# Ledger of designs, part 8: VHH binders against Mitotic checkpoint protein BUB3.3 (BUB3.3)

Target 1, 314 residues: Mitotic checkpoint protein BUB3.3 (BUB3.3), of Arabidopsis thaliana (Mouse-ear cress) (f4i241)
Amino acid sequence: MSGDRLEFENPIEDAVSRLRFSPQSNNLLVASWDSYLRLYDVESSSLSLELNSQAALLDCCFENESTSFTSGSDGFIRRYDLNAGTVDTIGRHDDISTSIVYSYEKGEVISTGFDEKIKFWDTRQRESLVFSTDAGGAVGCVTVSGNNLVVCVDASMHIYDLRNLDEAFQSYASQVEVPIRCITSVPYSRGYAVGSVDGRVAVDFPNTSCSSEIKYSFRCHPKSRNGRLDGVCINAIEFSPCGSGTFVTGDNEGYVISWNAKSRRRLNELPRYSNSIASLAFDHTGELLAIASSHTYQDAKEKEEAPQVFIHRL

## First folded at step 5 (VHH; framework vhh_7nfr_2)

Design c5F (from B1 with Y101F)
Fold by ESMFold2-Fast, scan of step 5:
Structure c5F (fold): chain B 314 residues (1-314), chain A 121 residues (1-121)
Amino acid sequence: as target 1 above (314 residues)
Amino acid sequence: QVQLQESGGGLVQPGGSLRLSCAASGFTFSSYAMSWVRQAPGEGREWVSSISWSGGSTYYADSVKGRFTIARDNVKNTLYLLMDSLKSDDTAVYYCAKHSFGLPWSRFDYWGQGTQVTVSS
């Protein structure tokens, strides 16, 4: 296993859902099904905060260095005061809430749930819920890039203009043609990279006026790697923020692989992790990669070992 | 294709006990992790407990830890939830769910109406 293993006061007792670095520091959020939100200072190698939220946490995001949010298995959206070490609920979905992102352009947190709603929250207002709209189906994953919100429904991207939420979303069929498991925006591009449930990556450009960009898809992770004939699920995909044009993928068999987006060539494969890769996150410099080695409840081939988080220096 | 049949719910007083069962068919039961999920009146679904494919690892929501026990019988293709020290807050329809693609609470994993548990005084 590659990288330095993080030490926690209480071991992670259930699946890791998401790793998120602060956009300005080496502070790392770890959200897990054991109900804990953990804040780790990677620079000093110390646990800063460990808060039990009373529900399995499915996604997390930063607003700033002192405020973060989670979406929960109970539908609640929670806000954390990272300096005071407190948690409050700001609202809820009518079903399990699966994703949460922060829009710096709007100053709002955006969440989705199994109720097929997209909800917008502004915690500066007395009533935090400011807008709710239909996602157009069950949401698999979400990303925000500038004024665009992308919500993935099966193999399609539903694109919302955050400047005009009164207009209907635009639907775009991805080249993977199977359910999308993860999505990330391509830095300095109007494109999106998606990972599929069967091991494919596609780079898609929903705005067809961007003729200088080339759409493509390829099988990123092999089908029969460790006796699995169905293929592997790409659980995480992330672009390096340093503008190198490289991205990393993590699969449910414990493999982390780096790729050159322009050439579509494999650059490096890290030694296999003991559990599935549940989440990947680059720090703001692109010099550190956080890796969650955790069961994901996807298959019997997953090891029944305690989740671990590693920091790999690039 | 996948079929999950929940049973064992009923009316019980606070402090009582119930044993829920889920009969699974249409897939290789011993190859998948399984979960119990509940939906209380007027609320969304909430994850309760999960068990690994072998039964070697079990996981519980904080609200039920120490009171509920999840178990499985891979020979009988049956999942169980043993509920002790029941509280009024445990009143819900209980569903069993098969884990797929990391979303064990998917609506497509529910193949029955669930089993109703009512805790009343």
Scores: ipSAE 0.075, ipTM 0.546, lowest interface PAE 5.5, mean pLDDT 83

Design c5W (from B1 with Y101W)
Fold by ESMFold2-Fast, scan of step 5:
Structure c5W (fold): chain B 314 residues (1-314), chain A 121 residues (1-121)
Amino acid sequence: as target 1 above (314 residues)
Amino acid sequence: QVQLQESGGGLVQPGGSLRLSCAASGFTFSSYAMSWVRQAPGEGREWVSSISWSGGSTYYADSVKGRFTIARDNVKNTLYLLMDSLKSDDTAVYYCAKHSWGLPWSRFDYWGQGTQVTVSS
């Protein structure tokens, strides 16, 4: 394993769902199944905030340095005042809410749930729910890039234009041809990188204006190094924000690998972590990588060792 | 929309064998890990076995390991549990359950209606 292990006042007692760096600072959100949203200041190496939300937290996002949101196992969407140390509910899904992202273009938080709905929330309104639409199936992952919202259903990307939500989504079949587990937008590009349940990465360009870029797919994480033959799920995929064309993948066996997107070349493989890689996040500079080593409940008998969060310097 | 329909249960004597089936519809069966869970009279639900989306990885409760085999047919959208050397303690209603990514096994998305297995002389 690599990197400096973060120390928390109370150990994380259940799975880590998501790591998110602030887009402007080295403040890191840690959302976990133990019901806590933690804010860690990586610059000062100190825990800034620890807020019990009364439900397992499945995803989180920043609006700004003072405001964040989570989606919960109880369906509630929560808003956090990070300066005051308070939490409030702004609405709910009819089932577990699995993903949450913030759209800076709309000024809205966007969530998905097992109710197969996509819900749009504007906290400037008295009633925060402004729009709800069908996802077109069970949602595996979500990303927002500019005016495009991408919702992954099985092996397909459902693309919504945030400027025209009255129109139906466009469907795009990914090259992986197996369920998509994670997605991220390619910086300075109209492309998306996806990770599959069997260890493949695809870089797809559903926008027809990307004639200078070529789409591709490859097996990023081979079949299990421990004798399993069903492939290894890629739980996390993230692009470096620094424009290097580098991305990282994290798998369900504890491997973190960095790749060059243009050459498709493996750049580095970190020493194996003791638990599955549940989440990865780059800081705003691309010089730090946060790594969550945690069970993911994909297997009923995964080791329930205490989750760990590491900061790896690039 | 999601439906899971179990079948194959019945009355069998100790040492006997049964094959349970679960027909799945309303979701992309090949994309999800599946489990068998049982509930004995007067007891809570107990996880029995799980199988990965491809069928390449299988997991078993210690009480059934070596006696039960979980299998799936992704073309037929069917989950199986082959039960051998049945004991009176295996008496329970057996449920087919669909996993969600990142959920604890106790919080499966969907459960079938169940099929009764009774092991007695």
Scores: ipSAE 0.007, ipTM 0.228, lowest interface PAE 9.0, mean pLDDT 82

Design c6A (from B1 with G102A)
Fold by ESMFold2-Fast, scan of step 5:
Structure c6A (fold): chain B 314 residues (1-314), chain A 121 residues (1-121)
Amino acid sequence: as target 1 above (314 residues)
Amino acid sequence: QVQLQESGGGLVQPGGSLRLSCAASGFTFSSYAMSWVRQAPGEGREWVSSISWSGGSTYYADSVKGRFTIARDNVKNTLYLLMDSLKSDDTAVYYCAKHSYALPWSRFDYWGQGTQVTVSS
């Protein structure tokens, strides 16, 4: 295993859903199915906070250093005061809420759910729900970049312009042509990188009519090395924020691999983790990579053991 | 081949109880999270409840919380839904669903025919 394992007084008791670094510090959010949101200070190597949310947490995001949000298995969208150690509900989907992101351009939190809705929340208002629209299908993953919200439905990217939500989304078919499992924006680019359920990465430019960058796709992770029936799924994809053109992928067999986006070449493979890679996150400098080794319920080869979180220094 | 066979539905009066069963085969049942999903006539799919592989974690839709209990028997490869205090709004076809991928639950594999639950006086 690579990296320093994070120590928690109480171990994480069920699957890790998401790791998120603060955009300004080495504070790390850990959202898990055991109903806890944990805040870890990587610089001081200490657990800052753990808050029971009364439902499995499926995604999380920061608004700022003192405020975060989660989406839950009960449909509730929760806001956390990280200094006071308190949690409040701000609204709810009609079913399990699966993804949540914060839009700095709008000053709004955006969530999706099993109800196939995209909901927009402004916590500065008494009634937080500002807007709700149809996602166009079951949502696999979501990202926000500037004024664009990208919602992945099967193999397609549905692009919403946050400046005009009254307009219908634009649909773009990904080069990967199988369901998209994860998505991230390409730094300093109008592009998005997606990871597929069959081990492929595609780089797409759905919101541009002219680009000097070429769209492509390739198999990042080989077919299963361990006899897995469903094959290798890319569970996590993240670009280094430092502009090096490097990204990392994590699969359901415990492999973390780094890549050069321009050459499409493998740069490094970390020693295999004990369980599936559930989530990856770069810190704001790109010098640290947080890695969640956790069961994901994708197949019988996974161990339902206490999840582990590691910090790998780059 | 994944196979899920639901049973235990029927006609019951409001306030009554039913126990639904789902017999699973064709995969390692004890290694997967399982869910119950329902569809009422003329309505869309509604998630009801989920259970982790071990049975250690359970999740419920607010409409059924406190009235329904999800359980599993990993030795018998069977999923259960124990339904108490049934309401007319619980009338639906109930499907046993296997998770294909980790959350965000991108899909459920419906392999059974479902079992009809009718709550009427």
Scores: ipSAE 0.013, ipTM 0.318, lowest interface PAE 8.1, mean pLDDT 82

Design c6D (from B1 with G102D)
Fold by ESMFold2-Fast, scan of step 5:
Structure c6D (fold): chain B 314 residues (1-314), chain A 121 residues (1-121)
Amino acid sequence: as target 1 above (314 residues)
Amino acid sequence: QVQLQESGGGLVQPGGSLRLSCAASGFTFSSYAMSWVRQAPGEGREWVSSISWSGGSTYYADSVKGRFTIARDNVKNTLYLLMDSLKSDDTAVYYCAKHSYDLPWSRFDYWGQGTQVTVSS
């Protein structure tokens, strides 16, 4: 394992669900199943905020430096005032809410749930819920890029145009042909990179005529590493925001590997972490990588270490 | 709505065998890892076994290795636990548990009602 381990006043007592850097600073959100949302200032190496939300937190996102949101195991969508250290609820799914992202283009937070709904929220309005639509199945992961929202259902990407939510989604079958576990948008591109439950990465361009020239897939995490016969699930995939064409993957066995997207070549493999890699996040400069090492019962043993968050300098 | 319904428990003599089943509905069963967890009278919950979405990877608590086998049938949406060489220490309510697809598989987002296993002479 590499990187500086983050120190918290109270240890993380359950799985880390998501790490998110602010788009403008080195403030890091840590959402975890122990019901806490933590805000960590990486620059000063200090915990800024620790707030119990009364439910396991499954995903988080920033609106700006003073406002963030979470989706919870109780279905509630929560809004946090990061300066005041307060939380309130803005609405609810009818079941566990699995993912949440912020659309800067629309000025809305977008959430999904086990109720198979995609809900759109505008906290400036009297009633925050502005739109709800069907996801077309159980959602594995979500990303937003410009005017496009992508919701992954099994091995397919369901693509919504945020400018016209009355139209049906476009379905795009991924090259991985097994359930998609994670997705990220390719910077400065209309492409998407996905990680699969069996260790594959695919880079797809669903709306370009030249996608067959540039799209590809490969198995990036070894099939039989540590004695496994099937592939290792890729829990996290993230592109460097600095335009280097570099992306990183984090797998269920604790490996973090960096790749060159154009050559498809492995650039670096960090020393193995003690637990699965639950989440990865680049800071706004692309010079820092936050890594959540958090156990999973699929691969975890009764003697696994507590969840930890590391900052790796690139 | 997610539903998990366990069955197959009962009274068995030490050294005997039981097969537990969990019928799953309300979600795409083949896309999720599944687990068995047990709780003995007066004790906390103990993780027993997990199986990956494809069935290609299985994991067992040290207390049950070599005696229990976890299996799944993705066509029938059913999870199984085959229990051999049962000991009095295996007496517990056994729960089927669903892992979340959007989370490290370290916690369960749904539990069934449980099925009682009693190992006694």
Scores: ipSAE 0.005, ipTM 0.243, lowest interface PAE 11.1, mean pLDDT 81

Design c6S (from B1 with G102S)
Fold by ESMFold2-Fast, scan of step 5:
Structure c6S (fold): chain B 314 residues (1-314), chain A 121 residues (1-121)
Amino acid sequence: as target 1 above (314 residues)
Amino acid sequence: QVQLQESGGGLVQPGGSLRLSCAASGFTFSSYAMSWVRQAPGEGREWVSSISWSGGSTYYADSVKGRFTIARDNVKNTLYLLMDSLKSDDTAVYYCAKHSYSLPWSRFDYWGQGTQVTVSS
């Protein structure tokens, strides 16, 4: 297993749902279903904050260095004051809230839930809920890039133009043709990279692709299961922000592999982690990779070790 | 065809106990993690507890930790929730949920119809 293991005052007692680096610093959010949101200062190698939210946390995001949000198993959307060490609720889904992202273009928090809704929140307003629309199904994962919001429903991408939410979403069938597990935007491109439940990666261009933007798909993690080559779920996919064209994948068997997006070649494979890879996050420079080694319940597999978070230097 | 059938709910006094059961069929029960989720009147759904495929790992929301116990019987294909020291805040419809082999615990494949738990005098 690679990297420096993070030390926490209270050990992580349950699955890690999401790792998120600040876009401006080496502050790392760790959201887990032991109900804690943790803020770790990677530069000083110290735990900055540990807040019990009283519900399992399924996703998290930064607005800025002093404000973050989570989506919870109870449907609540929570706002955290990272300087004061306080948490409050800003609203709720009618079912488990599965994902949360911040749109810097819109200045709003965007959340999804098992209630098949996409909700938009502006915490500067008296009533934080600004807009609600239908996702078109149960949401698997979301990403936001500029004025585009992409919500994954089964094998399809539902694309919303944040400048014109009066228009219905555009539906795009992914090249993987099986449920999408994770998604990230391709830097300096209109494309999105998705990871599938059967071990495939696809780069999709839902609007239109130029001749320089070429669609492709390939199998990243062709592992057998019970003697069958049905693939291993890709739980996490992230592009390096440094413009190298490198991305990393994390799978349900504990492998972290880096890839060159242009050549589609494997660049490096880290020594296998003891648990599934639940989440991956690059810091803003691309020099650090945070890795969550944690059970995900994908295959009902018993966890091999307590959840751990590692920082790998690239 | 996945089927989940909850039972064991009812009216109970504060401080009382109830045992909920979920009979599962249509899938290999012993291969999947299972959860209990509840929905209080006028509220959204709240995750309560999860159990691994073997029963070796259990997980609880802070609101129920120390009072509730999740258990499973893989021979009988049944999930249980043992609820002690019940409070009025535990009043809700309780749902049995199956996790997908292809999705994390937060994205349930199937939900049962639910069983009503009412805690009042």
Scores: ipSAE 0.006, ipTM 0.241, lowest interface PAE 9.7, mean pLDDT 82

Design c7F (from B1 with L103F)
Fold by ESMFold2-Fast, scan of step 5:
Structure c7F (fold): chain B 314 residues (1-314), chain A 121 residues (1-121)
Amino acid sequence: as target 1 above (314 residues)
Amino acid sequence: QVQLQESGGGLVQPGGSLRLSCAASGFTFSSYAMSWVRQAPGEGREWVSSISWSGGSTYYADSVKGRFTIARDNVKNTLYLLMDSLKSDDTAVYYCAKHSYGFPWSRFDYWGQGTQVTVSS
């Protein structure tokens, strides 16, 4: 395994759901099923905050250096004051809330849940819920880029224009043609990179008809791992923010691999982690990669070890 | 055909105990992590507890830690929830859930029909 292991005041007792770096600093959020949101200062190698939220946390995001949000297994959307070390609820879904992102273009928090709703929250007003719309099915993953919100339902990307939410979503069938597990936006591009449950990566351009960039897909599978291709799941996919055209994938067998998006070639493979890769996050410089090594129960032989978070320097 | 059938719910007084069961069929039960999820009247679903495929690891919501115990019998293809010191806030329909693409929630592919637990005098 590569990288410096993070030390927490209390060990992570349950699966890690999400890692998120601040867009402006080396502050890292760790959301986990043990109900804790942790804030770690990677520069000083110190835990800044460890706050019990009373429910398993499934996703998290930053608004700014002092404010973050989580989605919970109880449906609640929580807001954290990272300086005061306090948490409050701003609203809830009618079912488990699985994803949460912040839209800097709208100044709003956007969440999804098993109620198949997409909810928009503005915490500057007393009643935070601004808008609710249908996702068109069970949501697997979500990303926001500029004025576009993309919600993945099975193998399709449901695209919402944040400037005109009164219109129904546009559906775009991904090249992977199997359920999408993870999605990220391509920096400096109108594209999105997706990872599938069967080990495929696709780069799609659903909202551009004039792009000279070509869409592609390929099976992202290390030659060294053993197993059926249909059993390999890409749990995490992230682009380097540096504009190098490099992205990383993390799979349910503990492999972290970096790829060149244009050549579609493998650049590097980190030594295998002992658990599945649950989440990956680049810092704002692209020089640090946070890696969550955590059980996901996708493999009956997976070790049920305590989750660990590592920082790999690039 | 995947089937999950919950049983064991009922009316119980505060401080009482219940044992919920979930009979599983149509898949290799011993290969999947299983969870209990509940939904109280007028509320969203709340995760209660999960158990790994082997039974070697168990996980609990803070609201039930120390009061509930999740267990499984891989020979009988049955999931259990042992509920002690029941509170009125535990009143809910309890669902058995199968994990399809792993833990956590994004990959539950089947829920049971549910069993009602009512805690009141």
Scores: ipSAE 0.013, ipTM 0.375, lowest interface PAE 7.7, mean pLDDT 82

Design c7I (from B1 with L103I)
Fold by ESMFold2-Fast, scan of step 5:
Structure c7I (fold): chain B 314 residues (1-314), chain A 121 residues (1-121)
Amino acid sequence: as target 1 above (314 residues)
Amino acid sequence: QVQLQESGGGLVQPGGSLRLSCAASGFTFSSYAMSWVRQAPGEGREWVSSISWSGGSTYYADSVKGRFTIARDNVKNTLYLLMDSLKSDDTAVYYCAKHSYGIPWSRFDYWGQGTQVTVSS
């Protein structure tokens, strides 16, 4: 294990779904299946807020320092006033809502669910739902980068132009050819990095000519470490925001590994965590990495140890 | 469209054996973990066993460890539950379930019609 363990008033009682740092501060959101959204101030090492949402939370995002959102197992999209310590619902999917992101370009929160819908919400309107469209299948993960929204359906990326949602999405088959578990945008590039259920990482460039960018994929596990030579599910993938061209992966066996995207080489491996790695998040400076050591249900194992969150200093 | 079709249940005496099968279609079977879940008359759903996408890891509820074996055939897109030393308490409808994107078996409806197992003298 590496890093400082975060202490909470009430221990996390079920899987951690997502860690998100504020884009402007060291405030960290922790969304978990125990129904709590927690806000932790990493700078002061203190729990700022702990809000029971009455449903398991699957994903979270910041709009700004005072407003965040979650997607829930009950389909509800919730808005949190982080200063007042209150939560309200802004709308609902017809089934479990699995992902939520905020588009700073549109000023809207975007969610997906098992109802195979992508829903766009503007909380400045009386009716928050502004648009709903078909995802083209069950959505596994979502990322937004500028004016591009990428929704992963099995092994494919469905790419939407946020400036023109009347146009059909563009479908791109990923190099991994198995379901995509996690996705992140490559900073200062038109590319996306994905992690697969079988332990592959791929860097793909769906909306560009390939002349200046090199697509690749590789297995990202140590061969003899877990007893499975064919890989382990990659639950989290994140690029360092500092422009170093490095990214980190977190897998279902508890390994956090850093990689150089240009050379495609492993740079570092942290000492193994006691549980699966459920989520990873860089702070806005790239100097801190938040690590959720938690069962994920991805590899069909129910529970192991109590979930824990660590801050690793880079 | 995800489809799961269970079969192999029946009436068996205590101490007997059964092999359940689940034929899967509509998704890349070899890429997902799978589970068996059961529901006894008048009771809630109980998780029985799970198997990783490759078959390299298996997990069992304490009530069935040493008696049941979960297996999969990724070429045939089929999940199995081999049940030995059956007890009356194993009487239930057995369902197979697809795991997806960190969602536990209890939270999605990619379950088949189920197969009835009755253990009675």
Scores: ipSAE 0.075, ipTM 0.504, lowest interface PAE 5.8, mean pLDDT 84

Design c7M (from B1 with L103M)
Fold by ESMFold2-Fast, scan of step 5:
Structure c7M (fold): chain B 314 residues (1-314), chain A 121 residues (1-121)
Amino acid sequence: as target 1 above (314 residues)
Amino acid sequence: QVQLQESGGGLVQPGGSLRLSCAASGFTFSSYAMSWVRQAPGEGREWVSSISWSGGSTYYADSVKGRFTIARDNVKNTLYLLMDSLKSDDTAVYYCAKHSYGMPWSRFDYWGQGTQVTVSS
């Protein structure tokens, strides 16, 4: 397998939901179904923090080097003091909370859930919940890019202008016709890339008429190589922040493939990981790629081995 | 058509035990990981436990570790949750769920009303 395997004092005991690098350092958050949020210092190759949150953690994000948040299977939104090693709750959804992101433009945490709500939280206020709106359906994945919040509902992207939340969202049908599994922003707020449950990627530019940017879709992982009955799903998609125009995809069969966004050409395929790829994250330089090899409960043929996190050097 | 039918709930006193069952049909049960999810009155859904397709790996929420046991019978197409040392906090409707298209981003599918567990003195 490619990359250095991260060593944890206590092994990760259940599925990894999300990997997130700090925007300013090689500190890595690992959120998992075993109820732990872990902070790993990739530079020193050491576990910095391990906090039990009492519920499976489904997503995580940084506000800064000392503060992070998670969304949980119990609906609670949790804030972590990474220096003090403490966790508290700031609010909750009425159902499982599936996604959480931080908007630097608003200075707010944004969460979504199966209650079909998008909730905005400002932890500088005594009452943290500042706004709640309808997502238009159950939200599968979320990204924030500048002043735009994009939530994925089935095969559609619902786009909100963070500068004017009084306006209704704009629905944008992606070029995939099946549910969207993952989303990422194209660097410099130029668009969005989505991965589908059937192995397709679409790159879309919904707020531009610029002819120099050609939207497209193609099958990245179209064929199961291992006889999966539920098909191949793109679980993770991420753009390199280094300006190379490269993105990576990870599927439910353990394959990580890098692509040239302009030519749509496969650049590299890493040796297969032992489990599904649950999450991928580039560090802020684009020189490191964190890879979570973890069962995702998508297929009964998944290996039931403890989840592993690898750092691949580019 | 996928169908999941939960049963076995009821009223028990704190410290009591219950065995929940989920009868599965309409798909190849032995090929899918299965989970139990609960929803307490006025609360959001909470994942409780998961079991691999073979039954060789089991996973539990910290709130139930050591008290609950998830099991499956692939010949009978049935999922079980054995609940010991029940607490008032375990009061909830319990749903069984088939996994598809990437946990945790897929919502759980269930085909019945779930099964109500009430732990009260």
Scores: ipSAE 0.013, ipTM 0.366, lowest interface PAE 7.4, mean pLDDT 82

